VHH binders against Probable F-box protein At1g14315. Designs and how they scored, part 7

Target 1, 278 residues: Probable F-box protein At1g14315, of Arabidopsis thaliana (Mouse-ear cress) (q9m9t0)
Amino acid sequence: MQLLPHDTVEDILERVPVKSLLRFKSACKQWKLTIESQYFQAKQLICSAGGKDLNLVLVSEVPKRYHIYQLFHNSCDGLVCLFDYQTLNNIVYNPATRWHRRFPVSSTNTWRYINPSSPYRINTSSSRGHALYVDGSLYWLTGKKEIKVLALDLHTETFQVISKAPFAEADHRNIITRSLNNRLCLSVSKPLQQMIIWSFNSENKTWEQIYSIVNRSVTQSLPVAILEKNKLLCCPRSNSRQLMIYDIKTKSVDSVSIGTYRCGDSVFCYFESLISIL

## First folded at step 25 (VHH)

Design fin4 (from r2 with V50I S101T)
Fold by OpenDDE, last read:
Structure fin4 (fold): chain B 278 residues (1-278), chain A 121 residues (1-121)
Amino acid sequence: as target 1 above (278 residues)
Amino acid sequence: QVQLVESGGGLVQAGGSLRLSCAASGFDFRSWAMGWYRQAPGKQRELVAIIYWSGSTRYGDFVKGRFTISRGNAKNTVYLQMNSLSVEDTAVYYCATSWYTPEYSGDFDYWGQGTQVTVSS
């Protein structure tokens, strides 16, 4: 017998950690139905994305050793997409629920068609051609001389070219795409000299410079997350077992141990979700 | 300041082996890609080998399994083990580095002075 209205219970559950929600499924049939509903899962994801909890995904990009390759530079609705070189399968994995599904690579290499097609050629086989997922859209960097950001809205299935960025004429080699605070960001850096982080505002379609960093150590790292109190979490990109926390105000760098895990290119924040593919 | 200093070059007979070294300083060695290029007289500079921060490697087409690029465990040094050398391998060998994933010679930001490798018949 529920002592609280159903709506109230749902409001509470959507803020509960996924690990606990999984346990709650076994405690009550009604809770199980709620937790397994698409409606609840969507709401839970929104809450997770708006929360302050930091969750990191670390994917090894050493094919010779692990035979795993990351397909995207970020998670999508709490899911991670990987490629297994041994089995030649795509893997969709939920780190929070441990749910996973393998999909064979299509012989035609065609999943679906989008009309109209992309105004630019997208080469997904290159590291630079990897899509970044942020808030319902996929983003690509295109162009060598003039850098353009291509966006695919997954809801409308429409391609758009994002407005001209202040760094449009920068060397494309110096640009790394990242999702920070659930926003599209670009790190434009000259290692050992300077790192500038730009953030895109999807509402007003403008770019804002949010950080300018001259710390030598940080300029040789990858930005991973924006932390509270104007701190930036960085990965040294050296298979290190330590992350760096850079304080924007004090310009100090602290080291944080990540245990047995190792830093690399495939380090990013994700939001815990209950999402699975039916 | 970034410094790359090559060593290990010299004269070797055809069929012989040589190990080149590049001592690196002034940057986080493990987070950067390291590469070897060579330039023979009258020829363009060509890729010999690249080792990325991940440990993955790429080799020029002419290498055919004869050369191996590797990083030192304790030292900021990249090595090029060259086996089964031929006269055609005679060139100045250059060490290069880039923080970004390099695909072409133009992608490397810093270069060493080079070391001469001469293979006699």
Scores: ipSAE 0.716, ipTM 0.888, lowest interface PAE 0.7, mean pLDDT 88
Fold by ESMFold2, last read:
Structure fin4 (fold): chain B 278 residues (1-278), chain A 121 residues (1-121)
Amino acid sequence: as target 1 above (278 residues)
Amino acid sequence: QVQLVESGGGLVQAGGSLRLSCAASGFDFRSWAMGWYRQAPGKQRELVAIIYWSGSTRYGDFVKGRFTISRGNAKNTVYLQMNSLSVEDTAVYYCATSWYTPEYSGDFDYWGQGTQVTVSS
């Protein structure tokens, strides 16, 4: 009936882009059932996260009925968290499928407390107190004189300081958090001089300096993603219609047009998924 | 090297208006926050206004809607439009800049030399 065994079809489909999967649901009933199964959606997410298929999302791509403030600088399992300040709703949104669900701030059925709460004060001057999601945990910076990394393990719902920053006392303003290659990274910038990017190895609790950049255009920008072949995608804060790609090997910078969009919108990367919140 | 040059100060009658300018160079103006601060004789510098790279703004409590900060990115210039001036607005006005997200005067890393505003009557 099918031309290929079901397991072979499934292996092929998991490598197909999400937009194509959405169109393929009309191809036959077996493909629709496969694509809609929870098992396949989890398998596709794992395959997407392990591949090189990063996607760039601008806030202006969300439905215009949202008066949007982005709550996080990254995504979780292909989902992003937004806030509509006109309707006072938190919104969980899947950019690949356009699925969304609203969570009113006043709804008691939507929110619960984590007990015990964090014993540590979040450093609100860095990242405006926004959390960064990486691999099952949320991260913030804490401390004043000695910067530390505060984690919330989403499985255990436990707060703990997991590491000190990999440098001596620094002005917390110089440090921003990013998810690069699905790892917690700290970008330490002196924007007229240097940007240093540190990557955290959660297995041995150590930091690795992965970039030291002196190009003044790049040091006055925000890192967005590490691209294939060790190239760094950067977004200038200005309302630019161009992103920059910095090549760590050649030290060269290329500009990339983002069409009619501008960097003044919030920019983040994610792995595409079929995930929805039921 | 960062340079900030204020202009547009002077003598104005109470109830009048004045527009201050601050020309900036030595950095990517579009990516940095700009601010105006003032210092009256014998007093500490106090926040007048901040404008961020996004265009969002903050004002000191005493402004009460009388002043407007704006930025001309094409001219690398930040402006302060000051309306309904009173004698209490007499001070030296300074522009300042930071690449980070400033909220207080200690958060600004570069300062201009200042321009005098004197409100009489």
Scores: ipSAE 0.032, ipTM 0.522, lowest interface PAE 6.6, mean pLDDT 75
Fold by OpenDDE, last read:
Structure fin4 (fold): chain B 278 residues (1-278), chain A 121 residues (1-121)
Amino acid sequence: as target 1 above (278 residues)
Amino acid sequence: QVQLVESGGGLVQAGGSLRLSCAASGFDFRSWAMGWYRQAPGKQRELVAIIYWSGSTRYGDFVKGRFTISRGNAKNTVYLQMNSLSVEDTAVYYCATSWYTPEYSGDFDYWGQGTQVTVSS
């Protein structure tokens, strides 16, 4: 006997961890139908993205050991795209549900063409070839002398070059793209000296400096997440089992153990979803 | 201050072996890529080997399995084991480091003073 209105139940379920939701599917037919509905899944994702809980996904990109690398940084609707070197397959993976599907690489190595083509050559084999996904768009860093950010809107399938940023003349070797607070960010580092984090404001299409850090340890790390109370979560990028929390106000650094996991280049905040590809 | 100090160079006969070491300080060694380059007289500096923070490696085309780069994180030292040396391997060998993923010589941020390797016939 359902003691609560269906709408109330849905509201509660939207805030429940995905792992638990999966279990709930077996508990009640009505819940199963709700949880499997696209409408609910969409709402659940929104709730997940707005939640206070920090979930991290760590993708090991050690070819010698795992033969898997991430095709783009971050997740799209709770899905991660991976490439398996052994099988030469693309893998779409939902870390929350553990659902995955393999897609063979086309014999032509081309799924489809985007017209018009990118104004810049995208070399996926390079260290800079990895895209960052943020809010419906893929982003690449391009250029050596003048750094540009290339954006592909996945909805319109159009390429755009993001406006000139104050870091355009920075050393391209020390610039990385990150999604922080679901915003496109760039970390511009002078290792051992300074790390500046820029955030792109989509409303006014400008870059804003949000952090300037001079802590030597942090300048040699990768930003992962912005935490509450003006703290920045950083990965030391050393296969460490510890993350760093940098306090912007006190300028102190604390270490946090991540257990048996290890830090790498592919560490990002994750929002749980129930989404799969049919 | 970042310091890279090479050692292990010297005179060796053709077919012999040498092990170069580079002691690093002044940065988080574990998070940086390390590399070896060499420069022979009258020639351009060329890549010998790179070892990234992940442990993955890259070698110059001339290496052909003769050299092995490795890192001792506990000692903040990168090594280059060189086997089957030939006269053509005579050069000054330089240790280099970069925070970000280096692909070319220009991608390295710091360099050591170099160590001379001479291979006699």
Scores: ipSAE 0.737, ipTM 0.888, lowest interface PAE 0.7, mean pLDDT 89
Fold by ESMFold2, last read:
Structure fin4 (fold): chain B 278 residues (1-278), chain A 121 residues (1-121)
Amino acid sequence: as target 1 above (278 residues)
Amino acid sequence: QVQLVESGGGLVQAGGSLRLSCAASGFDFRSWAMGWYRQAPGKQRELVAIIYWSGSTRYGDFVKGRFTISRGNAKNTVYLQMNSLSVEDTAVYYCATSWYTPEYSGDFDYWGQGTQVTVSS
């Protein structure tokens, strides 16, 4: 028997496209019974098909009447990876095609080791320990005294320290990695003071400070995506039915309703694809 | 300016119940983790309960199902319902908060003044 029904994951991903989120500028009435929205809060994933619009995945970590799933930080090639705590399965899912496959953690016929291994210990117990996928590579922050960017090139399967961070930060909890506009970004976020976002230029291996934000609602949120022209999409994370759009130039904040769904702290941007794993 | 104000402490008989409250202000309450810790004289501060922004909870081993943490996000208040109290529960109880993902007392960035709970035979 299959513990994660494909039609349940399918329903979750069909219901809140990114374009609909952005178009709900004023409050909208819920279109579905509250029982379906509560169903999505525990297991929800979101997909959208817009070519100009962002595709978002929202995953609730709160167990209610649904299975507990953990989303890996972001997607790769239009695929998302979930972990089902009840079955101890990794689940690879394509929200656009609704294809999925389960990979048990104890099955050695589907796993292999990378040699040589990472030159740095990758600590998965913090936000710095989870990998970020950007354009064919995985990235981690590592180091203590001098924060470095560790990369795994998925084509060559080689680890390399590609840069050091463009700043010194005493409290490493303030530093997170994000994929913004398909580029590796570092966010230095002090929730009651400021958020500074740096973008990495892989052509010349340099960092550029692209945002410096002091709006206290935004500094207490997570950056999700860069929208058209000077706008930043942010998630206030705690079960909000609204996302925020921060205009860098005017320094104004608008709210965008996501209908009956709620955002969580597992939100990222992805591109739709037809990719499947055999 | 972050403020945490505990209330609801006092004297209670063994076997009784007590409800602690912590009113919070100066931050986006719904986005932050809230916790209760306690400290008896001469002992280290120990975890009572944590409630995260997601609603997930974590309890100290000594709680053994007797206490329940909850949060009223509309009221910016975290609660600790304490049942089946014993003399060993006598301590100062502190409210704490962090924007990060706290696991021990050093992870919390802001603390309340504490409220005394005294359990008598």
Scores: ipSAE 0.198, ipTM 0.638, lowest interface PAE 4.3, mean pLDDT 70

Design fin4 (from r2 with V50I S101T)
Fold by OpenDDE, look of step 25:
Structure fin4 (fold): chain B 278 residues (1-278), chain A 121 residues (1-121)
Amino acid sequence: as target 1 above (278 residues)
Amino acid sequence: QVQLVESGGGLVQAGGSLRLSCAASGFDFRSWAMGWYRQAPGKQRELVAIIYWSGSTRYGDFVKGRFTISRGNAKNTVYLQMNSLSVEDTAVYYCATSWYTPEYSGDFDYWGQGTQVTVSS
């Protein structure tokens, strides 16, 4: 192993599966340092995500006896967001490394407080209480009449309202928060009429309408991923065993079989990573 | 919900042995790490032992081979066999569980109520 330059070794390691990398940490101190570096982890993620293959995770209903966590239907940078109903904490979790970090939602938690507290009440019993993890932050929708986007920066543990919602009024049941192309997105649907997908630009703090869809089937589905810029992968809200691919240009819908799984399950894009939030 | 119930604590003479048990429920016992911590009066909580989902174990520095952690998967119970006890081992012993990777943290997510262990001279 000393026969190769360090840079070459890193290049090779970046292409190694995360599970193997975890094992390699015990093989060499130098490798451990490399694998644990933020720089390497970021590069490895890019390599992993840069593949042309779509990686989908389908999560079935958790048995009642183990009903501790609710999975929020999203992944970013190899991390997922969970809600622990027992402790009333949001959990950012890396399934590959089993790294996790807890964030209190309620002020009733005794183990830790985020100071300052959220400027708005987060109702954990509602769909709006579901946090979306995107690029180091948790996002919520808050407000009744005026819907705002609340963000918790996980590094600084600070709350801020980053923007108003890009729409005036919508049924909260028809608003879906998603990470599409590693951006915060909002899907607003009028079932059987229209689905509008907004994408948040973190640089200029503006919302851009990226899709307007009037297909009846798609408007009753959940957006999962953007494929090749012009195709939208959707999951029907029904217990279908098929996903939908909607072509934005041709307005056609293709069905993709998901085998024995059902769309009632959580479906999202996932890539393994070494990422943790420091 | 996650439940951890400790038992087996009590009074023992120095040089004696105790076996603690922790009955676990409400989670996938086989896939989670289980551990024991202790806290003596006026002292910080410290790690006693961890047994990971792989079966690997880790012990606190003070253990020095005196204690053994083990799993009873059939009963969803984790055990702590404590031998050669000394007065310094007097503490409340807590059972804990977590899905956290052993590479990054020895901390745990859920805790039992604890069981008192008292070692007399």
Scores: ipSAE 0.100, ipTM 0.553, lowest interface PAE 3.2, mean pLDDT 86
Fold by OpenDDE, last read:
Structure fin4 (fold): chain B 278 residues (1-278), chain A 121 residues (1-121)
Amino acid sequence: as target 1 above (278 residues)
Amino acid sequence: QVQLVESGGGLVQAGGSLRLSCAASGFDFRSWAMGWYRQAPGKQRELVAIIYWSGSTRYGDFVKGRFTISRGNAKNTVYLQMNSLSVEDTAVYYCATSWYTPEYSGDFDYWGQGTQVTVSS
């Protein structure tokens, strides 16, 4: 006899780690049906994205060692897209469930076309061509002299250029896209001098400067996550086994060990999901 | 202050080998891209080799496997091993660094003073 209403059970399950949810599928047939439902999976993802738990994904892009590189700057609804140089396959991977699927790279294998096409050419072979996923949209940096943010709404399948960027005239070398607090952010840095982090407000479509950092070490790092109490998690681009925590108020830097893992360009905050591609 | 100091240049006979060194300071060495450029008399500066923070490398078209860029085990030194040198390799070799990927910027942010490499016939 289920002592709790079904809705209550679902609410509880939405907040349970994915690893545990997978185990719960074996415990109860009703739970299995719930956990495998698209509705539940969508809710669970929302809960995961809004939670306080910090999960990081680190992808090594050293071909000599792993033959794997990341195709996006971050994950899409809990899925990571990778490329295997050895097998020439695209890999969609869910780190939380460990589900994965391989797709052969074929010049003739086109999933679909988007019409109208992008107003700007996207070169996927470059880091600039890597998309950042935030809340149902993909974002790219475009342009050389005048930097623009190209957005693709995945729901409407429409491209738009985010205008009125305060950094439009900045050197394109200085700009890195990041997802911080599940918001589109840009890090504009002059290494050794300054790092400015801008956050995009999707409601009013404006950019807001949220951080200005002059710490020499931090200006040479990549912002990864905004932590509680005005702290910024940063990753040195040095294959370091340590992350940096920068306190915005005190301007102090603390180091945190990440064990056997190593920092690189492909370090991002991850939200656990149950999502797979059918 | 960012400093790049080249060494190891000199006179070498054709077919010989030379190893250049660049001692770097004033920045997080492992997080920056390091590169070697060269400039021959009357010619434009050209790319020799780049090593990125990831360890990936890129070489100029003329290198053809003769040169190898590497980071030392000791921190803050980049090397250029040059083998099978020819007279055409005579130039001033410059060490350079950039936090940004030079592939996109087309240039480096900081440069050394250079070291002369002369290959005799």
Scores: ipSAE 0.745, ipTM 0.896, lowest interface PAE 0.7, mean pLDDT 89
Fold by ESMFold2, look of step 25:
Structure fin4 (fold): chain B 278 residues (1-278), chain A 121 residues (1-121)
Amino acid sequence: as target 1 above (278 residues)
Amino acid sequence: QVQLVESGGGLVQAGGSLRLSCAASGFDFRSWAMGWYRQAPGKQRELVAIIYWSGSTRYGDFVKGRFTISRGNAKNTVYLQMNSLSVEDTAVYYCATSWYTPEYSGDFDYWGQGTQVTVSS
């Protein structure tokens, strides 16, 4: 066989699906060393996040018949954080590799504070007290009369109010945060009238209205993902074995069977990765 | 367009039972939470029961297992089975709904007209 330079091998491997990479570790020592390097795993994550091979994780905050108790968070770098109600511990889990670890792991992992702390109280009485991870930052909605976007940049560990919400009049209950196409989005629903989805451009700190939807089935659902141009995947919160796909262009709604699963209170997407925590 | 119509109220002897119904229309019933509240004369409105879209339930402290909330998704109707009634249960009972997660009466967006429940000896 032809011997390829290591950087050429890396460029090829970073485009290969994770399950194939796991098989390829047996192919040769060079590929194993490359696939296991932290540098390559970070590159593969960036390449995967740019693709449209989304995976869905259906998770319930109440126990399913043969499942542990969980508290849901959205994904970060191909990892998800689950809460085990039986042990009252957090579990970090990689769905693509099945790697997992319970936290806290040991006393050597001492908690530290971020200084300066948040300029706003993050724990509001609102149901929107959960952080949303998007592309290296955590986001919250905060404020009571005027809705603001609070960010924590995980690289610099600094808090900042990065924007006011892009709408003048907002009922705080009408606003849902989502990561769509790896961007911070606000879904503003009046469930019997319309749903408007705003996308945040973090480079210039501006909002763009990317969807305006009047279909009552969709406005009474939760957006989950953008699948392909002009299609929105939505989750009805009912105990349904189907999700909805809304086509913005044709205004049609299609059902997608999720087999034996039922749509729960939380559904989210993730990009596959090789990341594990040590 | 949203309509909530309670029925099943009336006069009942202490120790008796009543079953309240609330017919709902104008929204996607399966995706919304439903609740029952009551208001006795001279008192604040208080939570009786909530049933969420998942089927999970929450009850007011005074219920003590005497009442059961349920939902019939095929009929767009929520029910309240009330057993072992006492004079303290005399109140107007209201059906309510919200698309959001309601934990208090302030979170409900739509309310029925109410149905009178009167418990006598």
Scores: ipSAE 0.243, ipTM 0.659, lowest interface PAE 4.4, mean pLDDT 74
Fold by OpenDDE, fold request of step 26:
Structure fin4 (fold): chain B 278 residues (1-278), chain A 121 residues (1-121)
Amino acid sequence: as target 1 above (278 residues)
Amino acid sequence: QVQLVESGGGLVQAGGSLRLSCAASGFDFRSWAMGWYRQAPGKQRELVAIIYWSGSTRYGDFVKGRFTISRGNAKNTVYLQMNSLSVEDTAVYYCATSWYTPEYSGDFDYWGQGTQVTVSS
């Protein structure tokens, strides 16, 4: 181990799978310190995210008859957000490291409070109450007429309205929040007519329309991931064993078999990481 | 282009059974929620049953296990099996669909013309 410069060792470790890295923590104290460093974890994340292989997670809905109803619709930076209906908490979870942190949604929770409380009521009884995790924040859509984006910064535990929705007079039903390319996105879909995807720029706090799709099949699906060469991966949300790849340029749709898996509302890209929210 | 065509309605004696069918076309049937509503004369339209794309179901309070909604994805048809019918079940039964998660009648985007169900004493 001492035969290589520290920088070289780090470069090698950055390309090692997370599962292996976790094992390597026990190999020596120096590696442990490196692997547990935020700097390394960030670099490793970049390497992992840059991989060409797309891993999909398909989550089936669990009936409410269970004590804990956990839903997550997205992943970012190797983290997922689960919603616990029993406790009304958001759980940011790293499946690889088993790290997790709970965030209360309502001020009625007795175990912990976020101060100040959300400026808007989060309806946990609806799908709108489910947070989307993107880049260190949880996001909600609020409002019926004027839709706003509410964000909870997980580092500062501060609520903030970050923007208005980029569209006017939208039915709340036709708006789906997604993380595409690690960005907050809104999919506004009128099934059989049109799907518009907006991407949020966190730096300038503006929305950009990145896709406008009129393909009938795609408009009846959920956007899952942006693929190379201007292709969009879509899930038909029909418990099907097929996904759709829509080519933005050619307007063609290809079906892709996913074997024994089935499409649902919760389909997202996932890769393992060492990331935790401090 | 979306079409919902109900069938199976008719006259039945109390205690009898009917099976309603709704043939759907013009959309990806498997990805849409399907529902049955009914409207009796002088009454408001009320939820009978919903079946979501996941296969989960929801029933009106009056159903009490008498009715079963099911879907045949291969045939693009939703069914409503109605057992132990009573005079109070007399109504026009409507098939409805929505790509979104429907909870109320207003949440459905498309409706059939309806089929008459009459239960005699």
Scores: ipSAE 0.732, ipTM 0.891, lowest interface PAE 0.7, mean pLDDT 89

